# Ledger of designs, part 5: VH-VL binders against Type II restriction enzyme NspV (nspVR)

Target 1, 219 residues: Type II restriction enzyme NspV (nspVR), of Nostoc sp. (p35677)
Amino acid sequence: TILTIEALRTEAAIFSAAESIHPEPLLYGVTDGKAVGTYIEQKFRLYLKEHYEFVQGNSASGIDFPGLLVDVKVTSIRQPQSSCPFKSARQKIFGLGYSLLIFVYDKIDNSTNRTATLNILHTIYVSAERTADFQMTRGIRNILANEGNKDDLIAFMSDRNLPVDEIEAGNVADEILRNPPMQGFLTISNALQWRLQYGRVIERAGQEDGILTVYRNNP

## First folded at step 15 (VH-VL; from i4 with heavy chain G107N)

Design m2
Fold by ESMFold2, fold request of step 21:
Structure m2 (fold): chain C 219 residues (1-219), chain A 122 residues (1-122), chain B 107 residues (1-107)
Amino acid sequence: as target 1 above (219 residues)
Amino acid sequence: QVQLVESGGGVVQPGRSLRLSCTASGFTFSDYFMHWVRQAPAKGLEWVAVIWYDGSIKYYADSVKGRFTFSRDNSQDTLYLQLNSLRPEDTAVYYCARHPLRMGPYNAFDIWGQGTMVTVSS
Amino acid sequence: AIRMTQSPSSFSASTGDRVTITCRASQDIRSYVAWYQQKSGKAPKFLIYAASTLQSGVPSRFSGSGSGTDFTLTINSLQSEDFATYYCQQYYSTPFTFGQGTRVEIT
């Protein structure tokens, strides 16, 4: 019972439906989104561990399913975003290097009963090649469609404050010309760390190749 | 084999402190919520505290809040319960108990230690 | 806190008897009830969770039922090893609480 990406997506749908029904005894009053996210990630991983064999993630690998190159993200519907470490400026253009499985929840506390319920509204699978930044890839693809050259690409990367030096910018531009990027659907902030925003993939799930609706509770 | 072993119990005078330990073996300790439950001689069970699998969140019964501190060291598979300002009514067998995190209806406490006796007396 | 009230407090019985223990919660706790058996000088043993689901390895003569506020543990055809104290416990919200216990004694 080796875990595959297809099984992972199927099990995520089952998990999402089942977990939206039950109060969570230990989540009442928990306001830390990191704690809520870790709770859901941990519960899902332990559920899979009961039924499947897979390589589990650790701090060195940085993702939850390194054997599948999938990372799990859990976020609130109210501000659907996560942070992640900067690995390379290339990630805004070519993608994160791994796929995302995203659980989007709305947490409802009942103060009368002192219980919490995690209503999972969306579960979305984003293929690795779709995890690039929307505006960055849109601009680059437009430059290529208008027969832009290496210098046009370098100027665009500079205008968008891509964190690269001149040598790396040139290397990335050469790579773009050799292997034009696909349209990405995340919003990736280039502040002090990467901030991944999921609003667009939530809206577009099931409507774009590589952005799959795994589960949806609310039409 | 799955096992929990408590230690650190003893006889102490009121107002003193004691530190209980619980050592886990045979399972992945960091996957579980852990609890302390106590039982006074010839009495029923009383829940004392819970600690999250990563130690980040803790809840205490009102009877011990402010006096007892629960912690865990996941690198050593060990729980600690610091018992401060002990009172005669804290006299009990103290059990550590494992709480699985599973999909669907929760399991309560599926594995218990054998307990360690704390006696608070002059 | 959610109060769990067990009845009876004790029960005298013989082997072969049917034993019924009830537990009432002070509020609706759905099916978030566990049952434990405790023999003298031993740690509690987990029997039932979710009001009615037997833990693996628990004899089929044990059964649980109920939802909402009223719950029952039944032992069909009591065996000599079943003389013990039984506790219900809610795990619906913290603080988790136990019933006061029911001692099943030899007649």
Scores: ipSAE 0.682, ipTM 0.841, lowest interface PAE 1.2, mean pLDDT 90
Fold by ESMFold2, look of step 15:
Structure m2 (fold): chain C 219 residues (1-219), chain A 122 residues (1-122), chain B 107 residues (1-107)
Amino acid sequence: as target 1 above (219 residues)
Amino acid sequence: QVQLVESGGGVVQPGRSLRLSCTASGFTFSDYFMHWVRQAPAKGLEWVAVIWYDGSIKYYADSVKGRFTFSRDNSQDTLYLQLNSLRPEDTAVYYCARHPLRMGPYNAFDIWGQGTMVTVSS
Amino acid sequence: AIRMTQSPSSFSASTGDRVTITCRASQDIRSYVAWYQQKSGKAPKFLIYAASTLQSGVPSRFSGSGSGTDFTLTINSLQSEDFATYYCQQYYSTPFTFGQGTRVEIT
């Protein structure tokens, strides 16, 4: 059977429940968030591979499910954030160009048994158009609602330190006027790579179109 | 055809070194945790070490920690076990074993090699 | 380390007999138990995982049961190819330990 977004979400919920009760000896004492993330991503992919047909991610695509335009993110509840490569400054306005499936875990080590359990507190699906920056899109949508023009948009981008030159700022402003952005719900910072913060999508899951609760361990 | 083939065993004196290899075929090697398990002559099975599917994390039995080093080359579908400071009690058949990354308790060692003999004596 | 204690150490039997091998863990390991069959000079053959789930291709005369600390392998009608040494193994925690083995011999 061919993997769909609906099946992906259903299977992510089943996977999240199973992982939350699994004592894993190979994660005991592991403090590297990248290792935990890779463990969940790999395990979930292999689980799906047993039951579904889908295009798998590679270095050229840069995302886990390129046929669905979905990338998997795994983050700790303690500091729910990830890094991702910068592609374009317009991503802060129009979104990443793909959807996110986010596993948010709390890692519980048991020193008596020398095991760790990845308690999945939240699993959230964020549609591609909701992956833009919250403050940037809120400001832009407010300018448009007050009948602002291209110069107002360019001034706002400058005020918010959007990493664009004058020519690109003009192009982006023209694009905003032709295709107004939806409200984004990530926080995207201008570090050496994009730093994506998930606090707002964790809070708002199930309350906004395109920000879906897939699983919640502590209802 | 799913296979694991060990090599590099032999007879060595105490204090010397050997390097064991395990070559995989017929499956996606980088999807699996891998183990070494050994069996002394006429004795039971003893777990030796595990390595993560990407080689990033390793765990060793206390009896070999500090003397043995586990590594893998996923581009060549090959495991390596460096055996240093060998002792007579390291004399055993050494098996590599495949450990699937599956949910819950369904992840036992499902494929074993035929083993390679290491004899440590003068 | 979790100790796995098998009983009996050996068992004499005839074809058609029911054979029961027990394995006790020194602590609760839930269902993280596997069973292997080993014939002389051969690699272990994987029989059972998750305490009770038979590996594909394993004859239905083999069964496993138990959880927590006490586990059992049963062969309901022993066949000539079943004379071997059997090992339980825990994979709950490192080091992943094996029982000492149970040798099933011809009477």
Scores: ipSAE 0.781, ipTM 0.894, lowest interface PAE 0.8, mean pLDDT 92
Fold by OpenDDE, fold request of step 21:
Structure m2 (fold): chain C 219 residues (1-219), chain A 122 residues (1-122), chain B 107 residues (1-107)
Amino acid sequence: as target 1 above (219 residues)
Amino acid sequence: QVQLVESGGGVVQPGRSLRLSCTASGFTFSDYFMHWVRQAPAKGLEWVAVIWYDGSIKYYADSVKGRFTFSRDNSQDTLYLQLNSLRPEDTAVYYCARHPLRMGPYNAFDIWGQGTMVTVSS
Amino acid sequence: AIRMTQSPSSFSASTGDRVTITCRASQDIRSYVAWYQQKSGKAPKFLIYAASTLQSGVPSRFSGSGSGTDFTLTINSLQSEDFATYYCQQYYSTPFTFGQGTRVEIT
């Protein structure tokens, strides 16, 4: 059976529910978020592999499901963010170019049993067109709504410290005018490294087009 | 076919070291947790250690903690168990075993090697 | 560590017999129990996991049951090739532990 986006979301929900009640002894004491994330991704991938045929991602593809243009992100509810493989500042405006399947977990260790349970609180599907930065796209859309022109857009991008040179800023502005971006819902920041923050996505899931609630576990 | 092949066993004196290897074939090695399990002569099975699929995390039985080191080379589909400060009670057949990463309880040690004998005696 | 108490340690049976081996865990381990068969001089063979799920390729005469603390392996009709030592295992918590084994001998 070929994996589809619909099947992916369906299975993600099933996976989320199952993990939320699974005591994993091999996660006990593990505090490395990367390790936990990798565990979920690996486990989910292998789960799908048992039931579906799909093109698996690799380092070259940069996303987990290149055939579906979906990347999996795993984050703790305590810090709902992950690294971003941004290649271009354009992605902050126009989106990543692929969709996100986000697993948000709370890890609970049981010292008595020496097990850890990954309580999946949220599983969210973010459509590719919604993976841009919230404030950036909102600002751009506001400028356009107020009869903004190329100069206004360039000025705005400059004020926001978009990491582009003058020529690229102009090119981006032209593209914005031709194809205005949709409202993004990620927070894309560059402190030490590019990061995606999912607070708004978690909050708005099921309330906005393109932000789908795949799974929710109410505390 | 799926198989695991242990090697490196032998006879050593107490306090000495030995390095065991387990070579995997017929499956994607990096998709699996791997374990060492040992069995003393005419005795039962004893879990020794586990290593994550990427080698990042390891757990050891208390009986071997601090003396044994588990590692893996996924590029070579090989496990390693470094046995240091060997004791007579470490005498056993050492098995490597595959452990799938699957949902719920639907996993266990589904593939075992033939084992390699380690004898510690003065 | 979770203790797996297996019983009996050994017994004799005849071909065609219904055989039952039990394993008791020192605490609730849900269904995280596996059963293995080991013949003399050979590596353990995977039989059952998740307490009651039969591994592919294992004859249907083998079955597992139980949850929580009490588990059983049943061989409905013992065959000549079934004479061996059987082990239960918990993989609920580290260290993973095995029962002491049950040797099934021919009468």
Scores: ipSAE 0.906, ipTM 0.956, lowest interface PAE 0.5, mean pLDDT 95
Fold by ESMFold2, fold request of step 21:
Structure m2 (fold): chain C 219 residues (1-219), chain A 122 residues (1-122), chain B 107 residues (1-107)
Amino acid sequence: as target 1 above (219 residues)
Amino acid sequence: QVQLVESGGGVVQPGRSLRLSCTASGFTFSDYFMHWVRQAPAKGLEWVAVIWYDGSIKYYADSVKGRFTFSRDNSQDTLYLQLNSLRPEDTAVYYCARHPLRMGPYNAFDIWGQGTMVTVSS
Amino acid sequence: AIRMTQSPSSFSASTGDRVTITCRASQDIRSYVAWYQQKSGKAPKFLIYAASTLQSGVPSRFSGSGSGTDFTLTINSLQSEDFATYYCQQYYSTPFTFGQGTRVEIT
């Protein structure tokens, strides 16, 4: 059976429910978010591999499901954010170029049994066109609604410290006028590597087209 | 064919060291937790250690903690167990075992090697 | 550490017999129990995980049951190849621990 996005979402919900009740001795005392993240990513990929056919991601491809253009992100509810590779500044305006499947966990250690449970509080699918920066796209859409020109867009990009040179800024402004961006719902930093903040998509899941609640656990 | 093969066992005097190896074939080695389990002559099974699929995290039984060091080389599909300060009670057949990452309780040591014998005696 | 107490320690049986081996955990381990078969001079062979789920290729005459603290392995109609030592194992918490074994002997 070939993996589709619909199947991916359905299986992520099943996985999230199962992980939320699983006491794992090999996670007890692990505080490294990268280790927790790779545990969930590996386990989910292996679960899918036993039931589906799909192109598997690796460090060279840069995303977990390159055939579907979906990347998996795993983050703690306590500060729901992650990094991703910087590709271009236009990602803050038009999106990352791929969709996100986000697992948001609360890790609960039991010192008596020496186990940890990854309580998955939210699993969210964010379609690629919604992965742009909220404030950047809001400002751009406001400029366009007030019939702003190319120079207005370039000035806004500079005001927001978008990391572009003059040639890039002009090209992006032309692209905005040709293809107005949708409202994005991530918060994306200007660092060398993107810092993606997920607070808004957690809040808005199920309330916006392209920001889908896949799983929600409320004890 | 899925296979684990241990090597490096032998007869040594107390206080000496050995290095055991376990080579894997027929499966994606970096997808699995790996374990060492030992069995003294005519005795039951004793868990020794586990290593994460990427080698990042390790846990040891109290009986070997501080003396044994577990490592893996995923580019060579090989496990290593460094046995230092060996004692007569370390005499056992040493098995490596594969532990899949499956959801819930649906995982256990599904593949074992044939074992390598370590004898510690004067 | 979680102690796994296995009984009986040994048992004589004939081909065709129904054999039941029990394993008690010192605490609730849900269904995080596996069973292994070991023949003389050989490595353990994996039979059952999750207390009751047979590994692929294991004959259907083998079954497991239980949850919490009490677990059983049953061989419904013993065959000549089933004479071996059987171990239960918990994988709920490190250190992972095994029962002391049950030796199933001919006659």
Scores: ipSAE 0.781, ipTM 0.892, lowest interface PAE 0.9, mean pLDDT 92

Design m2
Fold by ESMFold2, fold request of step 21:
Structure m2 (fold): chain C 219 residues (1-219), chain A 122 residues (1-122), chain B 107 residues (1-107)
Amino acid sequence: as target 1 above (219 residues)
Amino acid sequence: QVQLVESGGGVVQPGRSLRLSCTASGFTFSDYFMHWVRQAPAKGLEWVAVIWYDGSIKYYADSVKGRFTFSRDNSQDTLYLQLNSLRPEDTAVYYCARHPLRMGPYNAFDIWGQGTMVTVSS
Amino acid sequence: AIRMTQSPSSFSASTGDRVTITCRASQDIRSYVAWYQQKSGKAPKFLIYAASTLQSGVPSRFSGSGSGTDFTLTINSLQSEDFATYYCQQYYSTPFTFGQGTRVEIT
């Protein structure tokens, strides 16, 4: 069976429920978020390989499911964020170019049993067109709604310190006027890579088109 | 065919060292946790150590902690167990075992090697 | 560490007998139990995981049951090839521990 986005979401929900009750001795005392992240990513991919055929991601493709244009992100509820490669400033306006499947966990260590459980509190699918920055897209959409023109868009990009030169800013402004961006729901800040913050998609999952609750653990 | 093949066993004097190897074939080695388990002559099975699929994290039984070092080379599909400060009670057949990354309780050790014998004797 | 206690230590049986081996964990380990068969001079053979799931290729005369702390391996109608030593193992917590073994011997 060929893996589809619908099947990916269904299987992610099943995986999240099972993982939330699994006591894992090999995660006990592990504090490295990268190790936890690769554990979930690897385990989920291997689970899918038991039942589905799909193109597997690698370092060259940069995303976990290149055939579906989906990347998996794993983050703690305590600081729900991750990094991703910077490709262009356009990503803050038009989106990352791929969808996100986000596992948000709370790691509970049990010292009596010497096990850890990755309690998956949220699993969220964010469609590619919703992966742009919230404030950037809200501001741009407000400018357009208030008779904004190319000059207003360029000024806004400058005021927000979007890292573009004058030519690129003009090109982006022309593109915005031709194809107004959809409202994005990430918070994206710059360092050496994009810093993606997931607080808003956690809050809004199931309430916005393209921001889907795949799984939610309610005590 | 999925296989694990141990080697490097032998007879050594107490206090000396040996290096055991386990070569994997027929599966994607870097997808699995790997273990060493030993069995003294006419005795039961004793878990020795585990290593993460990328080699980053390791756990040891108390009986060998500080004396044994577990490593893996995913480019050669090979495990290594360095046995230092060997004692007569380390005399055993040493097995490597594969530990799948599967959901729930379905992640028991599914593939074992044939074993390699280590004898520690004066 | 979680202690796994098997009983009996040995068992004399004839072909056709029903054999039951028990394994008790020192704490709740849910269903994180495997059973292995080992013949002299050979590596352990994987029989059962998740307390009750038979590995592919294992004869249906083998069955496992239990959860929590008490587990059983049952061999219905013992065959000549079933005379061996049997081990339970927990994989709930490190160190991963085995029962001391049960030798099933021919009468």
Scores: ipSAE 0.772, ipTM 0.891, lowest interface PAE 0.9, mean pLDDT 92
Fold by OpenDDE, look of step 19:
Structure m2 (fold): chain C 219 residues (1-219), chain A 122 residues (1-122), chain B 107 residues (1-107)
Amino acid sequence: as target 1 above (219 residues)
Amino acid sequence: QVQLVESGGGVVQPGRSLRLSCTASGFTFSDYFMHWVRQAPAKGLEWVAVIWYDGSIKYYADSVKGRFTFSRDNSQDTLYLQLNSLRPEDTAVYYCARHPLRMGPYNAFDIWGQGTMVTVSS
Amino acid sequence: AIRMTQSPSSFSASTGDRVTITCRASQDIRSYVAWYQQKSGKAPKFLIYAASTLQSGVPSRFSGSGSGTDFTLTINSLQSEDFATYYCQQYYSTPFTFGQGTRVEIT
């Protein structure tokens, strides 16, 4: 059976529910968030591999399900962030070009049993069109709503220190005028390393078009 | 065919070291947890150690902790168990075993090697 | 560590017999129990996992049951090739532990 986006979301929900009640002895005491994230990703991938045929991601593709244009992100509820996926200014405005399947977990260690449970609190699907930067797209859309022109857009991008030269800024502005971007819901934080923040998509899941609640579990 | 093959066993004196290997074939090695289990002569099975699929996490039995080191090379589909400070009570057949990463309780030791004998005696 | 108390240690049976081996955990381990068969001079063979799920390729005469602390392996009709030592295992918590084993001998 070929994996579809719909099947992916369905299975993600099933996976989330099952994982949330699974005591894993091999996670006990593990504090490395990257290791936990990788565990979830690996386990989910292998689960799908048992039931579906799909093109698997690799270093070259950069995303987990290149055939579906979906990348999996895993983050702890205690720190809902990950590495920045934006590779260009255009992606901040128009989106990543692929969708995100986000698992939000809370890891609970049980010292008595020496097990750890990954309680999946949220599983969210963010459509590609909604993966742009929230503030950037909001600002752009406001400018357009107020009869802004090319100069206004260029000025805005400049003020935001968008990493584009003057020519590219003009091109992007023209593109915006022809095809206004949808409101994005991702946010990049300013830190030593740029981090992608998921707080907004967690909050808005099920309330906005293109941000789907795949699974929800109350803590 | 899915297969695990242990090697490196032998006879050594107490306090010496030995390195065991387990070579996997017929499956994607990096998708599995791997374990070492040993069995002393005419005795039962004793779990020794586990290593994650990527080698990032390891757990050891208290009886071997601090003396044994578990590692893996996924590019060579091989496990390694470095046995240091060997004791007579470490005498056993050592098995490597495959452990699938699966949901729920559906993840026991589904494939075992033939074992390699380690004898520690003066 | 979780103790797995297996019983009996050994017994004799004949082909065609229904045999039962029990394993008791020192604490609740849900269904995280596996059963293995080991013939003399051979590696253990995987039979059952999740307390009651039969591994692919294992004859249907083998079955497992139980949850929590009490588990049972049953061979409905013992065959000549079934004379071996059987082990229960918990993989609920580290260290993973095995029962003492049950040797099934021919009468």
Scores: ipSAE 0.896, ipTM 0.953, lowest interface PAE 0.5, mean pLDDT 95
Fold by OpenDDE, fold request of step 21:
Structure m2 (fold): chain C 219 residues (1-219), chain A 122 residues (1-122), chain B 107 residues (1-107)
Amino acid sequence: as target 1 above (219 residues)
Amino acid sequence: QVQLVESGGGVVQPGRSLRLSCTASGFTFSDYFMHWVRQAPAKGLEWVAVIWYDGSIKYYADSVKGRFTFSRDNSQDTLYLQLNSLRPEDTAVYYCARHPLRMGPYNAFDIWGQGTMVTVSS
Amino acid sequence: AIRMTQSPSSFSASTGDRVTITCRASQDIRSYVAWYQQKSGKAPKFLIYAASTLQSGVPSRFSGSGSGTDFTLTINSLQSEDFATYYCQQYYSTPFTFGQGTRVEIT
């Protein structure tokens, strides 16, 4: 059976529910968020592999499900963010170019039993067109709504320290005017590295088009 | 065919070191947790250690903690168990075993090697 | 560590017999129990996991049951090739632990 986006979301919900009640002894005492994230990703991938045919991602593809243009993100509810291999500043405006399947977990260690349970609190699907930066796209859309022109857009991008040169800024502005971006809901920041923050996505899942609640569990 | 093959066993004196290997074939090695389990002569099975699929996390039995080191090379489909400060009570057949990463309780040690004998005696 | 108390340690049986081996955990381990068969001079063979799920390729005369603390391996109609030592195992918590083993020998 070929894996589809719909099947992926369905299975993600099933996986989330099952994982939330699974005591894992091999996660006990693990504090490295990357290790936990990799665990969930690995386990989910292997689960799907048992039931579906799909093209698996690798280092070259950069996303987990290249055939579906979906990348899996795993983050703790305590710090709902993750690193992102940013390719272009355009992604901050027009989206990442792929959709996100986000698992938000709370890890609970049981010292008595020496087990850890990953309580999946949220599983969210963010459509590719909604993966742009919230404030950037909101600002751009406001400018357009107020009879903004190319110069206004360039000025705005400059004020926001978009990492583009003058020529690229002009090109981006032209593209914005031709094809205005949809409202994004990620927070995309560049401190030491590009990061995606999911606070708003978690908050608004199921309330906005393109941000789907795949699974929800109360703590 | 899926199989595990242990090697490196032998006879050593107390306090000495030995390095065991386990070579996997017939499956995607990096998808599995791996374990060492040992069995003393005419005794039962004793869990020794586990290593994550990527080698990032390890757990050891208290009886070997601080003396044994578990590692893996996924590029070579091989496990390693470095046995240091060997004691007579470490005498056993050492098995490597595969442990799938699956949902719920639907996993365990589904594939075992033939074992390699380690004898520690003065 | 979680103790797995297996019983009996050994017994004699004949071909065709119904054989039952029990394992008791020192605490609730849900269904995280596996059973193995080991013949003399050989590596353990995987039989049952999740307390009651039969491993592929294992004869249907083998079955497992139980949850929580009490678990049972049953061999319905013992065959000549079934004379061996059997082990229960918990994989609920580290260290993973095995029962003491049950040797099933010929009458």
Scores: ipSAE 0.908, ipTM 0.957, lowest interface PAE 0.5, mean pLDDT 96
Fold by OpenDDE, look of step 15:
Structure m2 (fold): chain C 219 residues (1-219), chain A 122 residues (1-122), chain B 107 residues (1-107)
Amino acid sequence: as target 1 above (219 residues)
Amino acid sequence: QVQLVESGGGVVQPGRSLRLSCTASGFTFSDYFMHWVRQAPAKGLEWVAVIWYDGSIKYYADSVKGRFTFSRDNSQDTLYLQLNSLRPEDTAVYYCARHPLRMGPYNAFDIWGQGTMVTVSS
Amino acid sequence: AIRMTQSPSSFSASTGDRVTITCRASQDIRSYVAWYQQKSGKAPKFLIYAASTLQSGVPSRFSGSGSGTDFTLTINSLQSEDFATYYCQQYYSTPFTFGQGTRVEIT
């Protein structure tokens, strides 16, 4: 059976529910968030591999499900963020170019049983067109709504320190005018390292088009 | 064919060291937890150690902590168990076993090697 | 460590018999129990996991049951090749532990 996006989301929900009640002895005492994230990704991938055929991601693709244009992100509820390999400033405006399947977990260790349970609190699917930066796209859309022109857009991008030269800024502005971006719901940091902040998508999942609640668990 | 093959066993004196190997074939080695389990002559099975699929996390039985070191080389599909400060009570057949990463309780030791004998005696 | 206590330690049976081996855990381990068969001079063979799920390729005469603390391995109609030592195992918590084994001998 070929893996589809719909199947991916369905299985993600099943996986999330199952994982939330699974005591894992091999996670007990593990405090490395990267290790926990990798565990979830690995486990989910292997789960899917048992039931579906799909193109697996690799280092070159940088996406877990390149055939579906979906990347899996795992983050703790205590710090709902993850790394994002930033490739272009355009991604901040137009989106990452791929969708996100986000697992938000709370790890609970049981010292009595020497087990750890990854309580999946949220599993969210963010469509590719919604993966742009919230403030950037909101600002752009406001400018357009107020009869903004190319100069206004360029000025806005400049004020936000978008890492583009003048020529590229012009090109981006032209593209914005031709094809206005949809409202993004991620927060993409613009520092030495690019990170994705998921607070907003967690809050608005199921309330916005393109931000789907795949799974929710009450603590 | 899925299989595990242990090697490196032998006869050694107390206090000496030995290095065991387990070579995997027929499956994606890096997808699995791996374990060592030992069995003393005419005795039952005793869990020894576990290593994560990427080698990042390890757990040991109390009886071997501080003396045994578990490692893996996924590029070579091989496990290693370094046995230091060997004692007579370490005498056993040592098995490596595969442990799938699956949801819920659907993950146990599904594949075992043939074992390698370690004898510690004066 | 969680103790797994098997019973009996050994017994004799005949081909065609219904055989039952029990394993009791010292605490609740849900269904995180596996059963293995070991023949003399051989490595353990995986039979059952999740207390009651039969491993692929294992004859249907083998079955497992139980949850919590009490578990049972049943061989419905013992065959000549089934004479061996059987072990239960918990993989609920580290250290993983095995029962002491049950040797099924031919009458």
Scores: ipSAE 0.896, ipTM 0.953, lowest interface PAE 0.5, mean pLDDT 95

